# VH-VL binders against Type II restriction enzyme TaqI (taqIR): the designs that were tried, part 16

Target 1, 262 residues: Type II restriction enzyme TaqI (taqIR), of Thermus aquaticus (p14386)
Amino acid sequence: ASTQAQKALETFERFLASLDLESYQQKYRPIKTVEQDLPRELNPLPDLYEHYWKALEDNPSFLGFEEFFDHWWEKRLRPLDEFIRKYFWGCSYAFVRLGLEARLYRTAVSIWTQFHFCYRWNASCELPLEAAPELDAQGIDALIHTSGSSTGIQIKKETYRSEAKSENRFLRKQRGTALIEIPYTLQTPEELEEKAKRARVNGETYRLWAKVAHHLDRLENGFVIFRESYVKSIELFLQKNAPTLSGLIRWDRVAQEALTAP
Below, E stands for the ipSAE of ESMFold2; O stands for the ipSAE of OpenDDE; V2 stands for 0.75 times the mean of E and O plus 0.25 times the DockQ between their complexes.

## First folded at step 5 (VH-VL; framework fv_remtolumab_arm2)

Design a4 (from e3a with light chain S32Y S92D; at its last look DockQ between E and O 0.01; V2 from the best seeds 0.00; counts 0 for: pae E 19.0 > 2, placed apart)
Fold by OpenDDE, look of step 5:
Structure a4 (fold): chain C 262 residues (1-262), chain A 119 residues (1-119), chain B 107 residues (1-107)
Amino acid sequence: as target 1 above (262 residues)
Amino acid sequence: EVQLVQSGAEVKKPGSSVKVSCKASGGTFSSYAIGWVRQAPGQGLEWMGRIIPIFGTANYAQKFQGRVTITADESTTTAYMELSGLTSDDTAVYYCARHYDYYEGFDYWGQGTTVTVSS
Amino acid sequence: EIVLTQSPDFQSVTPKEKVTITCRASQSIGSYLHWYQQKPDQPPKLLIKYASQSFSGVPSRFSGSGSGTDFTLTINGLEAEDAGTYYCHQSDSLPLTFGPGTKVDIK
């Protein structure tokens, strides 16, 4: 691992640790004002990458969310005006702003989570990782390069609802490529084990999630991050299986084959 | 910290024009309306007009309609107030101030710009 | 336009006394009334927003009440530093307007 990658990870983790998640949740959780798709010009992903994906920088700094939002907002006054007029005519300015702020926060948290995976990967693994807004647009969080092939990754949060996800755009465009789901949970191993014991039908599923949870850490503020063991396990899995992987590799397979925790 | 910094004092002749600037820092410029309020010596506060930068639309008090122009430059986060046809009655301290929403009070103020109109 | 009036125009008060300033609007403005304090050679400072909500950093001795057409600013226990002119302001409708001000001096 390069000294640069390690520094980036450490700095990013310090940033994550500095977030007042409780306050943000209290503020934004009840706000669901802006749920429609944002136009291209209002897509926050490029800005999020600009400000928070700094893997190549020697001394990376990361903006607080409020400052980030301000920057995002100020750069998009015209498209915002059009958007507001189109969808929120007659609403107060503050109302719409708060709605967008809440939405962007939720997006940011998701992005920060995947960025942590990527930073951790760069610091701990040997296989090259690529992250870019263009990849996200294709439905992948990052691309990991193996000998002769590339594997897409996607962070998958624990959802009880098996939403029939439409075929991933990435897999449509690149025949023969693999996309692996990276399981992520906010629950502790203990909580999941207890659920497994109480579960009538899906006890095994909770046990699998418990295994996943063993590869995750919680910062003091409650932000859940990936342990080194997580990314190393995935790397090993890819080194062994990448040439034979194709299509969507579901989280449960990843959990079973890669993330076996004691 | 939010700050509004205005341009320096002006001495003008009757019939001339004055343009006062107000640089905003420490907050989101587009999220606020910038108002202009003047105060003649020993007198009260008088609202002149406001601009909402994101919309580029300014509203003016009827008293100043046709003589005042309020503009905003988003790139520099600076608001401007230009008053033409100056008379001695226009001698006052001119303040820029911001409010977050249409109905909010002015939460931050500039330091004021003294404009003196004398022959 | 909405015309605001204030009473009294001037008040000289001994420290620690209660000060009451009233503002009346020519028509109902709901709660869209704000109070400012202005000291000599300084810009106004926001004290109370929306008739009764204290602005950040404002001492607890300042309070506002009222709705519709009649509003009151109260200073419970006047301090020497509270000397200045107080203005009410309506943001219910354009044009924005201010009261004539109430000057408060310390005896």
Scores: ipSAE 0.020, ipTM 0.539, lowest interface PAE 5.2, mean pLDDT 91
Fold by ESMFold2, look of step 5:
Structure a4 (fold): chain C 262 residues (1-262), chain A 119 residues (1-119), chain B 107 residues (1-107)
Amino acid sequence: as target 1 above (262 residues)
Amino acid sequence: EVQLVQSGAEVKKPGSSVKVSCKASGGTFSSYAIGWVRQAPGQGLEWMGRIIPIFGTANYAQKFQGRVTITADESTTTAYMELSGLTSDDTAVYYCARHYDYYEGFDYWGQGTTVTVSS
Amino acid sequence: EIVLTQSPDFQSVTPKEKVTITCRASQSIGSYLHWYQQKPDQPPKLLIKYASQSFSGVPSRFSGSGSGTDFTLTINGLEAEDAGTYYCHQSDSLPLTFGPGTKVDIK
């Protein structure tokens, strides 16, 4: 319900605002000791959904990161032992634990960001949204349901280069559907406008990112979140276009057609 | 260790206003709600409203809507409650108390501020 | 607005006896009920959260039970320091409300 969704969003934003981002960045940024692909048994996504995607609860509460990490670790003592012996032979468990902690923190920040989109969507929009760890395995962050069709979305961070040119797993398995890239940047509109002025090539790309940034907001601790205008703009775009959308709808089209329209 | 320290007792005339401060120390300030609860002499507890400093907006009980203003100053980690249009019925001890959100119990309380309204 | 009632209004109890205090809500509040102790000239102190969870540092003689509309605070083996007034508080709906209190005296 709309009241339940509003309370969930407020509580989740309070959780995000409670994060001491500066301290976490100082602690974890230099730590890159665990960069291997994690085996399925160590995948944190099911736990992240369990503890942080609580859209159906009336009065949800959210674990701090440290408690979340302890729970994830304690559930996996045997697989962790095997992973450490395989890849970090001779290293202390404390050394590897800190590396996993830093890596899971970075994963959690990405997931919390996409969950904010989803919580904001539920609080502001009418079209139903579905989020689940099974969808992540297919390369999408959520499904949005329109009359007779569904459209996938994927948060596209500015700082990441496009991955392989092969077709997305969701699109391959769901022929005739659409996947919409939802652009996201940590840079302010002012920073991006300055970069646009100085760019010899791609100045208009920075201007598009600045338009995206105007639909983002920043909590007092610096965590970047999605404004209501962002999700409502995407909903309007889908309502107008979803019957004819197919394939990958790239971030720049979304920015041009959804985030700059009246 | 979390502590809430309130401003001192006040004596006010009817029709005036009072502003009570609540200085928080220990723990985080911005993300915890500061609620205000009053207690008239020999009476029970009455919730007035709350603020979550990071959001900057407050919620008020309907009874106090229009007379109470709750604010927070993050630079001094201090919350304020201002009550206007005082009458003798507003004579009470005013407490600030902390909780994470409205569904939680109040885990830390200020020492209370006595406000006496007399003509 | 959710009205909380408490029973009894007052108890005078000899040390080591069991004290039972009830709180009733005018509509279901699930487990969103909390108990406080207030001693003279002091602010309230949280004893029990979410109907039955003991708050940090609270002696084991204090326990809570109930859900929905009926809740109970039990002091098993009352001590002299337990004299004071006990309040229930619902956090299910705004405005937040408190019970009228139960005064416990040692005699």
Scores: ipSAE 0.000, ipTM 0.395, lowest interface PAE 19.0, mean pLDDT 85
ESMFold2 (binder alone), look of step 5: mean pLDDT 91; pTM 0.939

Design a5 (from e3a with heavy chain G27Y S30D, light chain S32Y S92D; at its last look DockQ between E and O 0.01; V2 from the best seeds 0.00; counts 0 for: pae E 20.4 > 2, placed apart)
Fold by OpenDDE, look of step 5:
Structure a5 (fold): chain C 262 residues (1-262), chain A 119 residues (1-119), chain B 107 residues (1-107)
Amino acid sequence: as target 1 above (262 residues)
Amino acid sequence: EVQLVQSGAEVKKPGSSVKVSCKASGYTFDSYAIGWVRQAPGQGLEWMGRIIPIFGTANYAQKFQGRVTITADESTTTAYMELSGLTSDDTAVYYCARHYDYYEGFDYWGQGTTVTVSS
Amino acid sequence: EIVLTQSPDFQSVTPKEKVTITCRASQSIGSYLHWYQQKPDQPPKLLIKYASQSFSGVPSRFSGSGSGTDFTLTINGLEAEDAGTYYCHQSDSLPLTFGPGTKVDIK
């Protein structure tokens, strides 16, 4: 691991640790004003990459969310005006802005999570990782390069909703490629084990998530991050299996085969 | 009638700070942004920043970032611009102006506040 | 930032003549361009908003046109009271920027 990658990880973790997640959740959780797809001009992903994906910088700095949002907003007065007039005519300016803040916050948290994985990967693993807004547009969070092939990864959050079918646009475009779901949970191993004990039907699933949780760490502010053991386990899995992987590799297989630490 | 009335002329020493006020009347204060624009003697107009009172947030030009603070008091319908670390280069007339519908042109202006920085 | 340029810098015009001032933006700003008139020892006054919309109370001899990167302010029949400096201004994105100004004198 390069000194640069380690510094980037450390700086990014400090940034994550500085976030007042409780306040943000309190503020934005009830806000669901803007649920429609954003036009291209208002897509925050490029900006998020610009401000938070700095793997090649020697001394990276990261904006607070408020500042980030301000930059995002103020650089897009025209498209925002059009968007507001089109979809939110008659609504107060404050109402729409708050709606967009909430939407972008949720997006940011998601992207920060995947960026942490990527930063951790770069710091701890040997296989090259590629991250770009264009890849995200294809439905993958990052691309890991193995001997003779590339594997897509996607962070899979524990959802109670079985229905969240990830759009496999990536798999549609590239035949023979693999997409690996990277399981992610906010629950502690202890919480999951307790659920497993109480569960009549899904006990094994909770136990599997508990295994995943052992490879995660929680910052003081509650932000859940990936441990080195997580990415190293995935790397080993890829080194062993990449030539034979094809299609969607579900989180449960990854958890079973790669994340088996007690 | 929409009016913006600014505080009086200031004479300041280098290194000091100045705070200019802008009293707004004749319209709903929180429905419009207030910008600050300065003009050095014989020079053009320079945007410093603006505030949207309803949000309480301000944006600044990069040139003034860290030295300027723009605030708004809804109870008094007054906007403020504070500039610190004054130098002779900050000698100018400072204007507050209302943005029509936040991001539109400046439709109403204060009378200006002359700030002179001299040793 | 978006850089605005104006042409000409100075213009001396006989009363009743047509005055044309141009403003160019470093990138496309749609119609988010405004024109101001400033007289000595006075704040600027809004003349034209959004490239071509006259502000309330502005004489009909003032008009604006253009979109994208090229804009024009036209005074059809200059009057003595029209002496001053004219500025273009963009509100497409922050930071807000102004043109350098065009001074118009009366011969």
Scores: ipSAE 0.007, ipTM 0.489, lowest interface PAE 10.6, mean pLDDT 90
Fold by ESMFold2, look of step 5:
Structure a5 (fold): chain C 262 residues (1-262), chain A 119 residues (1-119), chain B 107 residues (1-107)
Amino acid sequence: as target 1 above (262 residues)
Amino acid sequence: EVQLVQSGAEVKKPGSSVKVSCKASGYTFDSYAIGWVRQAPGQGLEWMGRIIPIFGTANYAQKFQGRVTITADESTTTAYMELSGLTSDDTAVYYCARHYDYYEGFDYWGQGTTVTVSS
Amino acid sequence: EIVLTQSPDFQSVTPKEKVTITCRASQSIGSYLHWYQQKPDQPPKLLIKYASQSFSGVPSRFSGSGSGTDFTLTINGLEAEDAGTYYCHQSDSLPLTFGPGTKVDIK
């Protein structure tokens, strides 16, 4: 709710709007995914938080993706050499670098979307939010603090499978804790409404996604962001329910109970 | 009845390390971050870093990065701060203090631990 | 990093007088400013959070005001037990920072 939070949000949105998404999509679409699990030394999450999660600055500066990737790569020359030699011994340097670049771009887009929710939350909501790479590694994109309790959130793109409750380490470690899925979709409300109209069996699901999309916005370049109404709806839901929530609260329940309340 | 109880005073030689404990009680330990703040004799307060106990996530002020390690033990509800490479400039009272997250004030403080570094 | 300054450095005050302490931030910090009292050989104690909200158990003679860059702590009717050093603290940006303190003595 501070002027600093509003300025951080506005600056981050300008950064997102500056991305040439179509050029990145064309560059990386033909590139095969590097399927090996990245070792901890190559994990980009700490760098993504360092360069893009600057919630406490009122006029932060954000690296372009190319500069971010170059810095990530240059900081890890020895671990990268070891990784390439172990798994890619017959491949050109250019091939492996481009494959990792494509993979990190997809990770960055996912994390930037997650951060927009968090920046919007800080600008619009009163309940405190906490985000860190260590939480993300545990499957927690952010913690939202209510009086005497904390609720975890996961920002989930459409078509992602929800984890079973027993598989989530945050829920297992902290008994009586809730984890709420925060859904988003890259489809427009018009596309989803058209699919709902023509669907034979999944019409209600498409209508739920259309309601989710109503609380999303698109920057001029097409990057999908969260409207103020989205975060305020989630805050109201938490203010009413957090003391009694436990376990995984799936996207469809969140959409039905939080996002359909204008 | 929130209470933070710290370990006793320490006298240390230059170049050594010190580890200060902070035992928390009267609240759900994992629900709050524990920050560490020091005060040199006759000086003001200086934030060193904090820990989020449930995940062991720690953040440090840049001045102390590389010399300080902050940890927490959930089973004993105790946080620890270890400072290495001590010099006479590290002579201070070291406090642990609780806050909900970084936007909040420090609502409860430990009694302080005096660390004296002398040769 | 956000620098906090306080004024005055020191006050010697007659009991029952009004005490005013100011804190200035080097950039806007909204209302993310907190006040502490520290007595000799004791830890700081939270008095005021978020510029103007009294912490639980704090006497009503303590109040805070301000936003942005200029903040004030007021003790309306100083008592002998109020002697000590008062610090402001900003929680708007990391690293967290404190003001240099204002010492208040009883005449």
Scores: ipSAE 0.000, ipTM 0.379, lowest interface PAE 20.4, mean pLDDT 84
ESMFold2 (binder alone), look of step 5: mean pLDDT 93; pTM 0.947

Design a6 (from e3a with heavy chain S30E S31T; at its last look DockQ between E and O 0.01; V2 from the best seeds 0.00; counts 0 for: pae E 17.1 > 2, placed apart)
Fold by ESMFold2, look of step 5:
Structure a6 (fold): chain C 262 residues (1-262), chain A 119 residues (1-119), chain B 107 residues (1-107)
Amino acid sequence: as target 1 above (262 residues)
Amino acid sequence: EVQLVQSGAEVKKPGSSVKVSCKASGGTFETYAIGWVRQAPGQGLEWMGRIIPIFGTANYAQKFQGRVTITADESTTTAYMELSGLTSDDTAVYYCARHYDYYEGFDYWGQGTTVTVSS
Amino acid sequence: EIVLTQSPDFQSVTPKEKVTITCRASQSIGSSLHWYQQKPDQPPKLLIKYASQSFSGVPSRFSGSGSGTDFTLTINGLEAEDAGTYYCHQSSSLPLTFGPGTKVDIK
């Protein structure tokens, strides 16, 4: 709704478009050597917010991934040494560094995707949005404030399993009266509609994902982003329903009730 | 295991109020919602309102707005429902019930508290 | 407010037969529908959560299905102990609401 928010969105989209996704996939996809839970001192979320969540700046700048990783690493030499000694005794420094680099790249892509939703929200919507690493650590990607209430959101990629959601005990300490799932998929509407035609049982699920996909877009390099229609549809849904929403609102209801064709 | 134990039966005069307690044990209190549901003789279930202690908020059915107050005390793991301005139409069994995790079904119910409002 | 209706109001059923109870919502509630059994002088007991998921300890003869506005509870092989009143309940929006109930008796 402001020129500052629109310029922040445009600059962030230029950053995303500048990423050489194919090179990063080639470099990092085969590397899964660091899968241990990271101690608090190695948590990249504060750094990701510091360098990539700049919602109130006019024409902000964003670090490339390599520079971001170097800064993250160099700020944490002591905790990194302790982590390596504990879990990777006998491995070279270079081996563990590459593993962490691949791990943080995957985390960064996930966080950049959710930040795009938030930048788009600020540029297109009137309801205030709050995002912070403390909320993210508790499973709330953002809070959206309505009169007298707040609604949490979680941005969920298609590959998320419902069983994993049911086991997410950490979300039981969430703020607000409702938590809604904001779905996204890396598949195109055409791919999903073809799967729906071929499916014996799950055809309706693929059709719902196709509805979701119609509100997404791709940058030239393939990075998936949220269209203006996506955030405005969610805002209208919240403006109408937030006083009566309760508990967890799952992605399939959101797709059915909020995400209709424009 | 998880238990909800309610206060005992009450007989009340019209125009007075009643406060029913619901003590939870055997589970996490602060993150689960405690709802209040009543059932008049021979009738179905009627939701009155709920509280989610960690959020500090209560929500009420419009029918009871202004007459019902739902609170929670985390130190004693006890929820309370107070209904004021009683009439004979408020004669019912009052249940507290807990929502099952984040799915919002009522997985555990109190034994019920009979409130009788004499005409 | 979301209104739930149930059909039938009452059934008298021969033991071991299949019982089908329907619940219809006045607007879509996704899968946020739950089923309860209430026996005389007892609180309700949860049978089926989230449209189709059996609650712990519920006999396998109970199952649920549906999404959106149309939901079904099925008792596949009624036992004498299953007599009672069955309620559906939506948790998708406030105020939370219950169906009017379906009474099931043994013939």
Scores: ipSAE 0.000, ipTM 0.423, lowest interface PAE 17.1, mean pLDDT 83
Fold by OpenDDE, look of step 5:
Structure a6 (fold): chain C 262 residues (1-262), chain A 119 residues (1-119), chain B 107 residues (1-107)
Amino acid sequence: as target 1 above (262 residues)
Amino acid sequence: EVQLVQSGAEVKKPGSSVKVSCKASGGTFETYAIGWVRQAPGQGLEWMGRIIPIFGTANYAQKFQGRVTITADESTTTAYMELSGLTSDDTAVYYCARHYDYYEGFDYWGQGTTVTVSS
Amino acid sequence: EIVLTQSPDFQSVTPKEKVTITCRASQSIGSSLHWYQQKPDQPPKLLIKYASQSFSGVPSRFSGSGSGTDFTLTINGLEAEDAGTYYCHQSSSLPLTFGPGTKVDIK
């Protein structure tokens, strides 16, 4: 593992640990003002990468969310004005700002989660990982390069609803490539095991999620991060199977074949 | 560090007008509201109005409607408050202060501008 | 307009004593109530925002509580430097309004 990569991971984890998640949840959870798609000019992803994806830096620093938002906002006054006039005419400026703040926070948390995976990967794995806003635009969180091919990854949060997922843009553009779902849950192994015991039909599913949960850690503030064992297990899985992988590899297969309970 | 620096003290005659400036530095100007609050000697705080520079929209207290004009110059990050038809009742310290729209408290204040109206 | 009232108008307090100032709004303003401290020949300083959130740099002895129409500023252990006038301020709706102020002196 590169010393630089390890330092980046540690610094990023310190950043994640510093987040007052409870306060943010209280503040933003009830706010659903801005639910429409943001115009390209207001897409926060490039800024999130700029400020939080610093894998190549020797001494990375990470902005607090408030400062990040301020920077994002300040750079986009004109497009914001247009956006507000178009969609929120007559609303107070503060109202819309708070709405956008809440939206961006939710986006940031998701991005921070996937970035943690990537930082952990760089620190613990040998296979090269690539992350960029352009990849996110294609519906993938990162690319992992294997012998002769690249595999896309996507963090998959635990959902109980079978959402009809639209075809992934990445898979549409890159025929013959694989996209693997990286399962992620906020539940503890114990909670999931209890649910499994009580479940009438989906007990096995909860047990699979429990396996996943064993590869996750919870910071003191409640932020859930990936353990080294998680990324190493995925790496082994890819080293073994990458040449034969094609299309969408669902989380349950990943959980079953890669993420065994310790 | 955000700073608001106001213009100097003014002595005016009744019926005249005064224009006070407020220069903002060290932070964002366009996305914040600049409010004006005055305080007569020995009295409390009185809100006069505010402007959001990026939109150029100003709101005024009813008491001053038609007599006060608040403007902002984004290029110089300076807000202005002009009060016309001055009377002795307008003798006060005038403050500019920053907040985000009217939902926020005033987090940064100018040093104040003393306006004295006397015959 | 929303009218704010404060109580008391004036109080003289011995150092280290607890000070309580109340602010009442003529109608519900939720939590859109802010507290300021003003010392002679100085502009007001923001102490508490949104009823109970301390502003940056404000000593922990200052706290705010309340919602709706009734609000309280509390100073737990008054210091000599805390002498001044305290104002409540509502930002729930235009026009913005201030309370009449509460003057706090040190005995």
Scores: ipSAE 0.000, ipTM 0.478, lowest interface PAE 12.8, mean pLDDT 90
ESMFold2 (binder alone), look of step 5: mean pLDDT 90; pTM 0.930

